# Ledger of designs, part 24: VH-VL binders against Large ribosomal subunit protein uL10m (mRpL10)

Target 1, 224 residues: Large ribosomal subunit protein uL10m (mRpL10), of Drosophila melanogaster (Fruit fly) (q9vpl3)
Amino acid sequence: RGKINIQRPKAPHYERARVVAVTQPKYPELPKAKSCFKTRAERTQQQQENPYNEIIAREVRNWLDHSRLVAFFHLSSITADDIFRVRVQLHKQNLHLKSYGSKIIEQAVKNTRYEAIVPLFHSNHCIVFSPDPEKTAALLRIVRRVPQMVLLGGIVEETMLSRNQLVAYAQMPGLHAVQAQLVQTLSQAPGHLIQQLQAHQNSFVQVLDVHAKNQMNEETPKST
Below, E stands for the ipSAE of ESMFold2; O stands for the ipSAE of OpenDDE; V2 stands for 0.75 times the mean of E and O plus 0.25 times the DockQ between their complexes.

## First folded at step 1 (VH-VL)

Design i27 (framework fv_imvotamab_arm2)
Fold by OpenDDE, second read of step 2:
Structure i27 (fold): chain C 224 residues (1-224), chain A 119 residues (1-119), chain B 112 residues (1-112)
Amino acid sequence: as target 1 above (224 residues)
Amino acid sequence: EVQLVQSGAEVKKPGESLKISCKGSGYSFTDYWIGWVRQMPGKGLEWMGIIYPGDSDTRYSPSFQGQVTISADKSITTAYLQWSSLKASDTAMYYCARYDLSEYYFDYWGQGTLVTVSS
Amino acid sequence: DIVMTQTPLSSPVTLGQPASISCRSSQSLVYSDGNTYLSWLQQRPGQPPRLLIYKISNRFSGVPDRFSGSGAGTDFTLKISRVEAEDVGVYYCMQATQFPYTFGGGTKVEIK
């Protein structure tokens, strides 16, 4: 008589349901690849209970203060394994991938020059820190292979850059690096400064451009 | 084995044009810069410029800018140095060298091309 | 341009004795990445230059251990611990920190 609706099988009799429940092979829940990144809810809960929030906030401040390159990424659907792989790749380049809760970031940057970054941390995010702004090109090269990491912006040499600006910076022969060096030079004795300004004008840009190309060519075998 | 082989010695008169070549082998030609270095008779080495064969990006020393043209043909893994009009002062040994961007040095050198410009 | 000054111009050396060559730059050769891109080249008579040392003190592949480089900032030294007959030639320092790249004037090592 009744077409067994295979899509919505009638709930088995209570006794059968109990037997089925007990006999269903408890397939070990595939360890839900615990996103190395705690859900926002987990982060929020942990932040409320963690007496060490201030310590972590200090750590964040220290990273920000000692980094000349800071890049902010949105993380889409990324596995912990993928994150680990990227972290290793970045680490090889002296790039440090970190993830912090939004509240911690807020606490860390409150009343600082970095306060403007707070809106970037409302979603799943990670931060990459580097003491070397010249690693921007390397960073972008690595993350291009990770579609789950979306560049939001960054800070280079204490200047906040948009995504597009950061990409442009990476393509440029280290203009900002040149500028930073120029500023450093300007801070030196006036006579030395003038000499350096005259000598370094076009030549420095050329060196940086060549350097940028080098950063893009990771796999060039050192034929020693 | 990485090798750079340059074209043979040239004897020219002032005002003549010249193009000398440097052929690379034993490595990925498009992944390394090629530089040119001048050495006048009995003198030291002078950096002239470098070219990236992959995209033909070329950088010149200011002293040689407009005086010579550096080019490359990646299809035959060859770099070139050329003059539109030679001068007696262009008499020199010219070396090509592979430039490694990772370490910023010239690691492999051609055997040199002697260019003699005399009236 | 960065001027590279080498001293001495000529270094007559007895076989088996040490040799030392100095190279000074008119500006610091420390690049923004913290590296110093100073190289030493050897040119034997009738031969092209050969890379000996890179980044002040690193020996290139195949270079004998009797060659060593040292220095920092603007002052650099190439040392040959025990000069051999095959070491005869002209030695050049080169900076690759700033365009244009520049060479020292060269130091001729000769056997007495």
Scores: ipSAE 0.000, ipTM 0.489, lowest interface PAE 13.5, mean pLDDT 82
Fold by ESMFold2-Fast, scan of step 1:
Parts: structure tokens; C-alpha cells; sequence
Structure i27 (fold): chain C 224 residues (1-224), chain A 119 residues (1-119), chain B 112 residues (1-112)
């Protein structure tokens, strides 16, 4: 098996390897400490404390720095099989679904312009990253079929957008000439935006009900 | 109802360019992919490629890569199949079909566009 | 490419009698999610293809229950329990498990 094709559907061996890579979080092996006489307990304590978290936090920072589209979701109970299928479908659109603990996210964004997003991750959550903001429409189409994922908001071209603003952005055609102006017209002051996103999260039960109702309307049988 | 309406039959000479269309209606155009399938006279079906109209993400069958261009204009809910230079071997019926990526099937098909290339 | 082989090439059948079409793939059609993306299409003379069956055995909406699909792995069968006059046409199996998507060569169902 030499070349890996980005075509659909992929060969079983390639697809299995890719799926494992996507669904199973990649945690780099903890670098071996330069230590001659540390006890088992000291190594366990050091491992538990921060070295592992710092490595993963760096991974999160890398995703934030290299993604022009970041979408935040509340994640309700979902089976491993279902989330796997969603991850594969998103990956086909260059959309990367990631899940990280709130402590790791806080560590990753501390002292950065993204620190304001920390309150969004107090509950079960997941994040979708993409280097291509034109994929926002594809993202929302896919997630509309997944009632367990509720959009809270996102970041497009380094600008924080509420759920409604991100939905509006997704409905507009991508034009390089007006891209920056488009994002600017949809944006709001960061403080007020975070308050809106937090309020949205706090009312997620109502949002989930509306989302489920909209999803039901979209599920009309194809021949009826 | 879901409907895909294709452009009318074309008669062309080798070397000419051609662009045929497939207009979707009765559904959210950007929620589905559109595929193109060729059927040569008296032969079976051949998958050519597929496009997601929301962002124009396109995937081609290796045998058709570089031979045709698939595009879409979501503002008028229309997908296109284009040749820069037709060959006699391009004579065929061309179908567009809506593709459900979540279930991996083509559910609704256009009526077909007959393309005849002869000198 | 996955090669899809259909047998027979032609199936003349008496009205009201059953018809059976076989489809064999050169490789397993089981996708990474455990599903098998094998579909059956019907093409009546002068008409576009119509989806009959998806994921081996599921009837698409509006498809009569006389049509049934079965199989696993590399061997699949489409059965028409009682052939009607409107069932005349060419039937194709299709796989969407592996790129590129490929079709069987077709089986022509005719009335005798």
C-alpha cells in the first residue's frame, strides 16, 4: 500500500488507519525526564501534574493558530460509533473535530487573544477546526444532521462570531474581495459576544429543541 | 418534490467546447452532492465525478480526471459538466444524480443529456 | 478499482415468475463503519436510472416490496418475487464503499 488517495470512499486499510488517527486522540509519548534517581511516585506525580497537559495544550494552540475557522459545540450524549461517523464525514470536508479537557484548553489559551473562550468549555464540548473558512456552510449542513452537537459560536478569520452570526456567514458566498468586510459586518465587541455565547450555552435545552425540530423538518423522506 | 432538470441534447464536432447543466429543485441544494454518470450508446453506467455545491469541493473518477470539469453555482442551484475539447468517444448520454453522503447512494436522477460528437 | 460483475447478462422471465440477479465484487464492500454500501438501480428503456435498494437490503421509498436485496461481503443478490410488465429494463448494482464508485455491467430483464 503505497499512495494514500484523498478520494471517496477510501480503501479499507487506508480508511481504517485514517479513522483510528481521527477518532483516537493522538497523545505524544511523554518525553523521558533527565533524571537518574527519581522515585516511581515522583515520576507518576510529575506525569499527573503537567508535562502531558502541556504537550496537548501545545497541540491545541497549534490548531488555533493554523485554523481560519473554529466552531464551538456543546456535545450531548453520543455513541462512539456515531461520533466516529461524524468525524469521518467532517474530515472529508477538511473539517477536524477535536475534543479536549477544559483544563487543557484553558492552559492552551491562557495569555492569548483566545482566553475569552474558556467559559464555553465548562460542559461537555467539542471543537471543529479548519484552515478553510469557506467550509462553514459544509460544517453546518453536516452538524444539522447531528442533534447531539449544538453550535455555540466560533471564530472566523480571527473574529469571534455568535451562533447566529456564524449561521449568517455560512449562507453567504465566499468572495475574497469582500471577505474581511463580510466578517467585520457580522462581528460584535468581544465582551458582548462572549456574553451572548454564554447565554446561548445556558439556554442550550431550548436551542437543542429548536435544532431537533429543524432537523425533523429536514428529514422528509426523499420519495414523499 | 425533488427534481433534477438537465439541459437539452447537443450535437457537436470534435474539438468544440461544451457545457451542460443540471438544475436542482425541491430540496436544499447545498445539503447534497451532485454526481455525473456517463452511459455510452448501448453500454452500462460509468461514474465520472461528484461535487459539493456549497463550496465546490470536487472529486473525479481517475479515468475522467483532466478530461472534464465539474462545477456548480449554488445561487441558481445548478451543477455543470464541461469539456474544453470534445472527442467522438465522448458521444454518450450524461446523467446527473443527487448523492446522499451520509448514506452513500444516488437517490434522484436527472432525465439525461444526450451528447453526440460527430464530423 | 473494485470490479462489479453481474450475472446473468440477460434474464428472460415469464410474467408473474421470480427473477434473480447476482452481483459479485472483486473486493469486500464492507466500509470502515461496518456498513456495506451496495445499491441496486433500475433503468427502464428510455428512462434515467432509479434507485431501488441501498445498503444491500433496504428498499428506497416508493419501491414495491416485490423487490428485495440480500448478500454480504462480495456476493449480492437482487430478487423480484413476481415480475410485472413494468419491471422490464436493465438492472445495475453499484458500490460506494471504495473510490472510484463502480457499477456492474447490467442485467437485462425481459418478458418471455
Amino acid sequence: as target 1 above (224 residues)
Amino acid sequence: EVQLVQSGAEVKKPGESLKISCKGSGYSFTDYWIGWVRQMPGKGLEWMGIIYPGDSDTRYSPSFQGQVTISADKSITTAYLQWSSLKASDTAMYYCARYDLSEYYFDYWGQGTLVTVSS
Amino acid sequence: DIVMTQTPLSSPVTLGQPASISCRSSQSLVYSDGNTYLSWLQQRPGQPPRLLIYKISNRFSGVPDRFSGSGAGTDFTLKISRVEAEDVGVYYCMQATQFPYTFGGGTKVEIK
Scores: ipSAE 0.000, ipTM 0.412, lowest interface PAE 16.2, mean pLDDT 75

Design i28 (framework fv_imvotamab_arm2)
Fold by ESMFold2-Fast, scan of step 1:
Structure i28 (fold): chain C 224 residues (1-224), chain A 119 residues (1-119), chain B 112 residues (1-112)
Amino acid sequence: as target 1 above (224 residues)
Amino acid sequence: EVQLVQSGAEVKKPGESLKISCKGSGYSFTDYWIGWVRQMPGKGLEWMGIIYPGDSDTRYSPSFQGQVTISADKSITTAYLQWSSLKASDTAMYYCATDEYSSGWLDYWGQGTLVTVSS
Amino acid sequence: DIVMTQTPLSSPVTLGQPASISCRSSQSLVYSDGNTYLSWLQQRPGQPPRLLIYKISNRFSGVPDRFSGSGAGTDFTLKISRVEAEDVGVYYCMQATQFPYTFGGGTKVEIK
């Protein structure tokens, strides 16, 4: 287990309560009435400068920053009854299905590490958030039975994963075991490769230049 | 299963106040908008307004703004439609219906509350 | 407000025959996301309205496949391929592209 996934600073309770209340799902995608009476340029500017959208965007950023699991889906035609059923099943696993307008998503991730996700939201979409990355397997099990939801990719422990990588992650025994395996792989294979490369570089330099050899010996004085 | 249960029929006199209710069950009450629709006797459907119970954000039809108040109490999963002073022209069947925020359609409907206003 | 005009006012039809209802909006119902928020509702005598079709052509849960919706922009059609006795009622189109939501005047489907 990493300390980052457990010891991430919590958002201030006042700010979180305020943002949660404002960002609960509503019908923000309908055109705003006041914008309908303006010229094309004025409508564009007014929509972009809507303070409500910034508040919602800030909450999306908070969900992205404080969720250890985020999964992105394309959403095909689905009934309210079917999506409600899915939302209930996900909620029981501490998985939170949310949908936001594309402009709000773009505003939320603009100038952040998550900006690459914007193209995923040009069509019907939804996002699943969870504080628990061990729930990835449960998530994929539930959505396998929902053909209208097509997995596009996700973020696990702040790392962007493709669909295939997310599926592979779900098949692993658990986060602790995964991290242990990654550490073992990194310490063994790359370490041995680096040692071999340094040995070969030293041999190569020995043939080429005496001064270069002396400089390398100063950097790696205990070479075998 | 999603169900909306509305309060019973009301008979009132002009000038009286009234508050009718719509109780949601079988779904996450705070995740869906609830709209109100009026149907005058022998007439078609009129959209009155909508509320998001999670934060009580309301949007009214211009024809109904200032004439009615829409509210919700998420602790008892109930939405309300209220008049401060009824008129004879308020005689109608009133329906509540759920509206998922991304779809913009009224998907599940209550059974209706008949309001009769006469002297 | 977007005005929704529905024709005909009434449609007497023989059992097993098709019925067609038209709906025209005063302006395009295409929203900026590319979706068209046009729905069709059925109201049987003494019952609340029931959603039949949303986003022009998508059938709601439990709606028989004899109901179909089509159209684009401002001109929309609801078709019942083979009218059954239980289809008697008033049908409404509605738009949810912008506030306020607006309904068509209704079309009464009757058996002759």
Scores: ipSAE 0.000, ipTM 0.399, lowest interface PAE 19.2, mean pLDDT 74

Design i29 (framework fv_imvotamab_arm2)
Fold by ESMFold2-Fast, scan of step 1:
Structure i29 (fold): chain C 224 residues (1-224), chain A 119 residues (1-119), chain B 112 residues (1-112)
Amino acid sequence: as target 1 above (224 residues)
Amino acid sequence: EVQLVQSGAEVKKPGESLKISCKGSGYSFTDYWIGWVRQMPGKGLEWMGIIYPGDSDTRYSPSFQGQVTISADKSITTAYLQWSSLKASDTAMYYCARLTYDDYYMDVWGQGTLVTVSS
Amino acid sequence: DIVMTQTPLSSPVTLGQPASISCRSSQSLVYSDGNTYLSWLQQRPGQPPRLLIYKISNRFSGVPDRFSGSGAGTDFTLKISRVEAEDVGVYYCMQATQFPYTFGGGTKVEIK
């Protein structure tokens, strides 16, 4: 890989329109269901056959290629207004919050060094991208105030790091020599990192279950 | 259970009008296409056309364009096939079938409506 | 319109023996998404058609594993590994790659 390009990747909407126009057959189109709402099974099947997934997957690969900081989060129930507020705060720090379906992420990282992250994304999730790894401290400060977003781990300077390793990195963002040494000493094999992230996620689920039960006890009695 | 139930057999004279029905149940009627297939006595299957009940988008095979009208009433989950003026050559078994959008196959078929046109 | 040609017209087979039905299209059935929308239907005497196989080789739910489909482009085959008495009927291939959808002429499977 060459120098990291800090330019924002192009939006997929134009690319999708162009591809559809170029690849569209000159035959009468096959009929499709026209509902805006489908059963869960039908939506799952449609998503599997969606050619747009490859275009979005390429966008994800561009984000990965152009970002020196990528952070992965578990996302619990949050309102559209609240996540929008968080997205605005992150954007001010050149941090870009994105959500992609797990199939699209799998397509994007397949046959890359990051393929091992796929198991993180079978639950509700989001990813934060930035061309500036020194923004890790700003990211963690913002997310600390958003309990619905739980840091699982990330990638800094093409090196996969656990949650604790990212926290350690954030404490010394301005010391470049120390940063390089820290990244090197904290780095781990992708398979080993996934096991660590899976274990952390499981521990988090247990903590959330206890918190949810406490909240139910305080607000309303739980149903019998 | 998902099923398509068609109207009973019809015996008509040439020149008479006819409207046969196909009632869907056990699924979201407006989310699937319904196709009509003709089978003349002792012969194979022929596509006549299809309809999407959600917006009444209808497409006909060229050989049936202008010969029949396909329609649907989503309030009673029923699709229709109709003739303004029957001919002896319209004598056939008529099937309705549900088309899936994912793999473009007909997974549920009606039992068929036999139409006999004779003087 | 895409023309679907089936051979043979009739296939008399002995119980327990294999049967093979061929279907040939006048044009490639590969759609722009890379899928081939070719289905096989079975019609038993006095009954409506029943879906056996879709997208060349995928068996529909409840269809016995003795039925298999294969092929690519313009040439497709339905095989019954061991014909049973309940398999008597007419078999049709169908393409849904291009509207109007078209059926093959049918192959009658009979027990000798």
Scores: ipSAE 0.000, ipTM 0.405, lowest interface PAE 12.5, mean pLDDT 76

Design i3 (framework fv_imvotamab_arm2; at its last look DockQ between E and O 0.02; V2 from the best seeds 0.00; counts 0 for: pae E 13.5 > 2, placed apart)
Fold by OpenDDE, second read of step 2:
Structure i3 (fold): chain C 224 residues (1-224), chain A 118 residues (1-118), chain B 112 residues (1-112)
Amino acid sequence: as target 1 above (224 residues)
Amino acid sequence: EVQLVQSGAEVKKPGESLKISCKGSGYSFTNYWIGWVRQMPGKGLEWMGIIYPSDSYTRYSPSFQGQVTISADKSITTAYLQWSSLKASDTAMYYCARLGYDSSLDYWGQGTLVTVSS
Amino acid sequence: DIVMTQTPLSSPVTLGQPASISCRSSQSLVHSDGDTYLSWLQQRPGQPPRLLIYEISNRFSGVPDRFSGSGAGTDFTLKISRVEAEDVGVYYCMQATEYPWTFGGGTKVEIK
């Protein structure tokens, strides 16, 4: 009884082999599911060639050029309601929240003074624009209540600021307030000088008076 | 002067599509939200939704979600309210209004009367 | 949704007399930012709504001094010190503190 070699099954009879070959369901090669995920490269290429991107890039440039306050935020997972709330609150302060793709930002700031901001846009981000740098404090107050918005930095009066610098800036009195304080300080300076000068004179006179009194007392003969 | 000018009155049949417009002027259209408010005949005001024209961000009232589409064309400073299929119950006056920086509806369009009748 | 309840539904007023309209919200209208986004709108017959008061008590530009708003939290009042003929219409309170924004049912001011 020939040992059935399980490792090398005897080729089926030619007729059976033909039947098996014909009855093997030719499964259509599942169309390689075009990964709905366009490769980052394809997305990038498509974004670059889209005339719409240029329009948006110009818009971004326009916002950058006309804004005296620009703040960059990382945007973590945030609900639609929260985003809306924040946008409305920002709007109340004439702050404008925008979100752009990284490629659009790159295109927008390429060969401009803003090129240095590109590294900030590696993740989900949003930008807040304002024509008024005095709104920095208001901006920070609003976003402080939104943990999903993380301040990365900003541009104030054409100066790029780190997160910490922007926070510090927000705590500073407004330019007008500082100017007013300076004027006040300068106005007080002459008064202080006069007071100091007068104080010395008064002290001197007092010393002289005391001396004179002492001399007069010494000259008064003890009438025995 | 800030003005919102809406398209004219519409008379439609059930099942028809409609798009009405609201054109803003006298202000930076892209920097202000535009809301839509419905007022059924003899009834009060109903909030429908709002759009930010700059990026077309839109937020609907739950009652109107999926019932209408709000859009905007910032190039012509115009906001739109559209129906894919009108119902008789859509008969109403529709107002567009600007959201001011104080979160109030500070300027209103003149309204668009939409009549849907068989 | 925040429900805005206005009272009265109708307010017949004699010319020159004061009028008062109340608006109550189902919850506090104080926003997390500390502001209260309550506004009052006037709608004259055949006209679109017009903003009268924003943030409880601030008169919008061009609004006569006879209109005043007050209140806090959940209770708000619009007062007209001396009703004029042009004041005839329906008045609405509106909240924009929580989305969706909602209107009161309206109060009709009429001349007796």
Scores: ipSAE 0.842, ipTM 0.937, lowest interface PAE 0.6, mean pLDDT 88
Fold by ESMFold2, look of step 4:
Structure i3 (fold): chain C 224 residues (1-224), chain A 118 residues (1-118), chain B 112 residues (1-112)
Amino acid sequence: as target 1 above (224 residues)
Amino acid sequence: EVQLVQSGAEVKKPGESLKISCKGSGYSFTNYWIGWVRQMPGKGLEWMGIIYPSDSYTRYSPSFQGQVTISADKSITTAYLQWSSLKASDTAMYYCARLGYDSSLDYWGQGTLVTVSS
Amino acid sequence: DIVMTQTPLSSPVTLGQPASISCRSSQSLVHSDGDTYLSWLQQRPGQPPRLLIYEISNRFSGVPDRFSGSGAGTDFTLKISRVEAEDVGVYYCMQATEYPWTFGGGTKVEIK
């Protein structure tokens, strides 16, 4: 059977495995007096929950730092079988579906340029990470058949994009393809050619940047 | 090329301190967890603990908690394993290994043999 | 701690014949994210371990296609389709689904 041709970046999951440990049955010790005190299971649960938030937050930060594509979705009610099938389909395209609590996301992006994403995580959600921004079109094609996953926006190569901008990014031809066609048409002095390519790139970037900033300002939830 | 180079073999007496090193090169050192693995003579592998060099966050296997100290100096891309007081039972081969994004130990150091003779 | 049990302890194999190594975990290795963090390591005599297989069945870079991994849940298998002289050594399964990370006891493959 065929293997994935290249490795896919994945955050360390050993910290996430600690969540499994807190769900395992614990046998409380017999009380030695008639006083009220916590059982061993209650103490173990409390202790483990504190370290998990910090460990998982580091994992999220690592995924954000090593992913050139990050997409955020609102997640409506969906069966476990359906979300599992979507995860498998995404994984085959080097797209990694994850979900985290809002507290963990807030901690993970604290003191980073990505603090603006925190409001997206106050309801049911999921995140898709990938090292390859060219997989954006594949992502949107797969989730198009999953109405329970509603695209909210994303990050592509360190630029925050709204839903509409991310869809437009996925459908536009690459800048290199446009530049190659322009070079074919304008086979003239090198200085003139360089100026025209720079103007094309600047114009395209300016349109995306203005739209992203306007969307961010309009969608602010009035947080201090 | 990703490479982990460990410090040389050590011969020590019980009660002495020791710090062995693992220098990473050929990759972004601060973005990968580094772990330490013990192999007792003629035995299998035991996971000791792990460090994230970017902020030196560490996590120890319960059986090694309090027995060793794991640290890193990201400015020289080096991780460390340290004992304050060696025991004869610490005689073993010690490996450092990098955690890949797929949660696997993808690159290993050559090992540091520590011999503690009484 | 998740206990990893390997069988057989030793696997003497005729050169060019297949070898099969079993690894069983004391609980499911399926992580809450849906992935299974089971890997296989090879340790040749006098050398450090090296990664062969990650996530059950994916060959690491430079690993020959005679190595294959399979399994699910708690039962996993490493197969060598045609054993070569350089395949002599000890093979370990390892789980990274739950900390602490744990290894199987090892299976020695040798040529008879």
Scores: ipSAE 0.005, ipTM 0.465, lowest interface PAE 13.5, mean pLDDT 75
Fold by ESMFold2-Fast, scan of step 1:
Parts: structure tokens; sequence; C-alpha cells
Structure i3 (fold): chain C 224 residues (1-224), chain A 118 residues (1-118), chain B 112 residues (1-112)
């Protein structure tokens, strides 16, 4: 009876903010952009933003480490009214939209398991973070109505997913353990799954194999 | 316990600068928007603008764009509202309030009374 | 801008009797996500505003059962089933569906 002290693993935002607040140093104020000619000294001073960039890079790493859902988007030109509306709508679902420069992203993820994301940020971009991977469906529903945001891919439960895999994940029902297993299954090479099926149902798989071969003979390859 | 604590009352002359504060505690400060609301003496509530502290993204009401600056310092969980040059018409009670996940201003500071007279 | 109109401007009510406050928006408050970002705030004399109701009809934490909200689209109502002395104050509706966010003009509830 009593209370079960083993809880479904969800990190309260409150606890994550404590970690961020404790580890986050004060930011120096950045000089404002000027339309007037900048002096040599002023340009050199801007290059000395390396300490500030490292502070932001640490913030990005903290968000990546504490978010169980991270989605990457290309961001086309969008009005201030539209982006504000989207950010408030995302917030309602505990989804947090942030924008970081490509150099800061590269600095944040270099020498980490996330280094593979760098190519996604060669164009204008934004990232959506959440501690709750079950919000993937809500995220995709919101973004479907924002044509300026184009989904590139994401990270769910520390697993890199393509756009199509993330969409498939959003459609999955079930327990967290089952969802994690399905994420890994979607990320695996097709050959492994086929081999497992063949080991169990050889005759049936032969029928599927004949159909697959006929399909491959006429179709353009659909793989990456 | 979610709490927003604002700085004390201010008495200023026209032309002076002022910065008032709103300190958040009991929640993830960087993950919630903080809005500012003005209430002129004997009048209703006016939304001034809002900030998302995590990246300092701001959005102002058209009536307040260019008249005030909203900022935040994540290291001390504090949001700010500031004027470069006060006017007598800025005399009002100023409230900060957190935007909850229900899209409502759910927790409010106690208010900061700003009096501007010559 | 969405204009929020509240009626009545002032409502003297007898202690223990019901009170109703209406809020009408110049445009629909239904967001493209299907939700309605309409809330009700209470401001007691000399105190900051306090959230009572969010998304039309949901009571915020600690808000007594005697407060209820209803409505849809452009017409919303806040009802107090049995007014108590502590309910004296000004009540505001607020919309956050469209930028800029706007408040109603307020309804003053006073005990007769």
Amino acid sequence: as target 1 above (224 residues)
Amino acid sequence: EVQLVQSGAEVKKPGESLKISCKGSGYSFTNYWIGWVRQMPGKGLEWMGIIYPSDSYTRYSPSFQGQVTISADKSITTAYLQWSSLKASDTAMYYCARLGYDSSLDYWGQGTLVTVSS
Amino acid sequence: DIVMTQTPLSSPVTLGQPASISCRSSQSLVHSDGDTYLSWLQQRPGQPPRLLIYEISNRFSGVPDRFSGSGAGTDFTLKISRVEAEDVGVYYCMQATEYPWTFGGGTKVEIK
C-alpha cells in the first residue's frame, strides 16, 4: 500500500532551472550594433566575445543534457507577431523555442555525442527543447501551421532521429520503455529486422521478399 | 511556492531615469515568460510587454514600444522594467506577472508604485 | 487590437446573493490551436491582481468553488454564486489569444 517512491521519470522544470541557475555565470553586456563605421579596436573587442560564447555554449549543453526532446528547424523569414504567437503556443505545451548562432552550436557540441548535428545549422535555424518526449505530437501539430518552420530532425531520449523517424515517433502510443524500444527499432538498419523475421517465419518472409524484390526492380530507392 | 517580489516605491522628477525589478523564486525562472502591467491611479490594467528570460526575447505593446525597456538577469532570477527619461504620465502602479502554461498571468508581484512629479 | 468590454461597470450586490460579470470581445478569442486564452482576475482594494479563472472556466489553485466561468467565442461570464465580504474588489477579463494582449475595463463589486 503506502506511496510508491519509484516515479515515472519526468524532470520538473523547477529542478532543471536550479541546475542552470547554479552553473550559469553573469553575462557581460554585448556592444550594440551600429550603422556607423566601426573602428579597428571595436572589431577586435567584438572578437573578444569568446568568453561570452563559451557561457552560451555551456547553456546549450545544459539544455541538450536536460531535454528529453530536442527538435531542429530551418527558420524562414517570419514576422514578429507570428514568432511571438508560436513561442507562446509552444510554451503552453512546455516546449521552449530558442535560437543560437551556428558557431555557438558548434562550440557547444564539439567533442560530445551531439557533434553530428552541426551540419543542420549551416542555414537560418531554431531549436525547440522539452523535458517531455510525449510532447513530440503536440510540437508537430503546432509546427504544421507554421510554414516558416521546417522540421530537420531531432533527438529523443538521446537518440538522433530524422524528420520521418520523429514523425513516426509522434504517432506511437504506449509506455516510455516501449517508446524507447520503438525509437531504437526505427533507427536500426532494415536488414537486422528482416533477418530476425526470417529466422522465425521463413516461408512467410519469402513471400514478402518476392514482393520486395519486385518493388525494388521498379522503384526509385527511398532511402536517404 | 512561486513568488514574485518587486522593488520598493519610487519618487522621481520628470527626465530622470529609473529601473525597477521583479525577482522570481520557487520555480524555473528561465522557463517562464514575465510580463509587465501598468495600472494608472484609479484606472484599469494595461499590458506593457513581456520577456522570456532564457534568451531575453521581448515583445512590447504598441503603446509602450520605445517608451520602456524590459530586460532580465538570469543569474539573479530578476526581470527589469526601465525608463531612460520619466514623464509625469508614467505615474502608476507597475506589476510583474508570470505567464503560466495555461496562457494566463498566474502569479503576480506586489507592485511597485512610481510617482513622477515636478 | 481586440477590445474587451465588461458589464456592468459597477455592481453593488447584497452579501450572500449571486453576482454575474460579463465580458465581450470585439473578435473571437478562439486560438488557432482550438483553445480560448481568456482569463479572469480579481483585484482587492490595495492588493495586486490575482488569477481566478483561466481558459474560460478552469479555476486556478486555491480559488473557491463559488467562482465559475463560462462562455465561448466572444461572450464570457464570471459568476460568484454567493458573494462574501472578501469578494469586494475589481474584476478584469483578459485575452492572450491575439497580440497585443488586452484587459477588460473592469467591474467593481461592492457590498450594499
Scores: ipSAE 0.715, ipTM 0.883, lowest interface PAE 1.2, mean pLDDT 81
ESMFold2 (binder alone), look of step 4: mean pLDDT 94; pTM 0.957
OpenDDE, look of step 4: ipSAE 0.020; ipTM 0.594

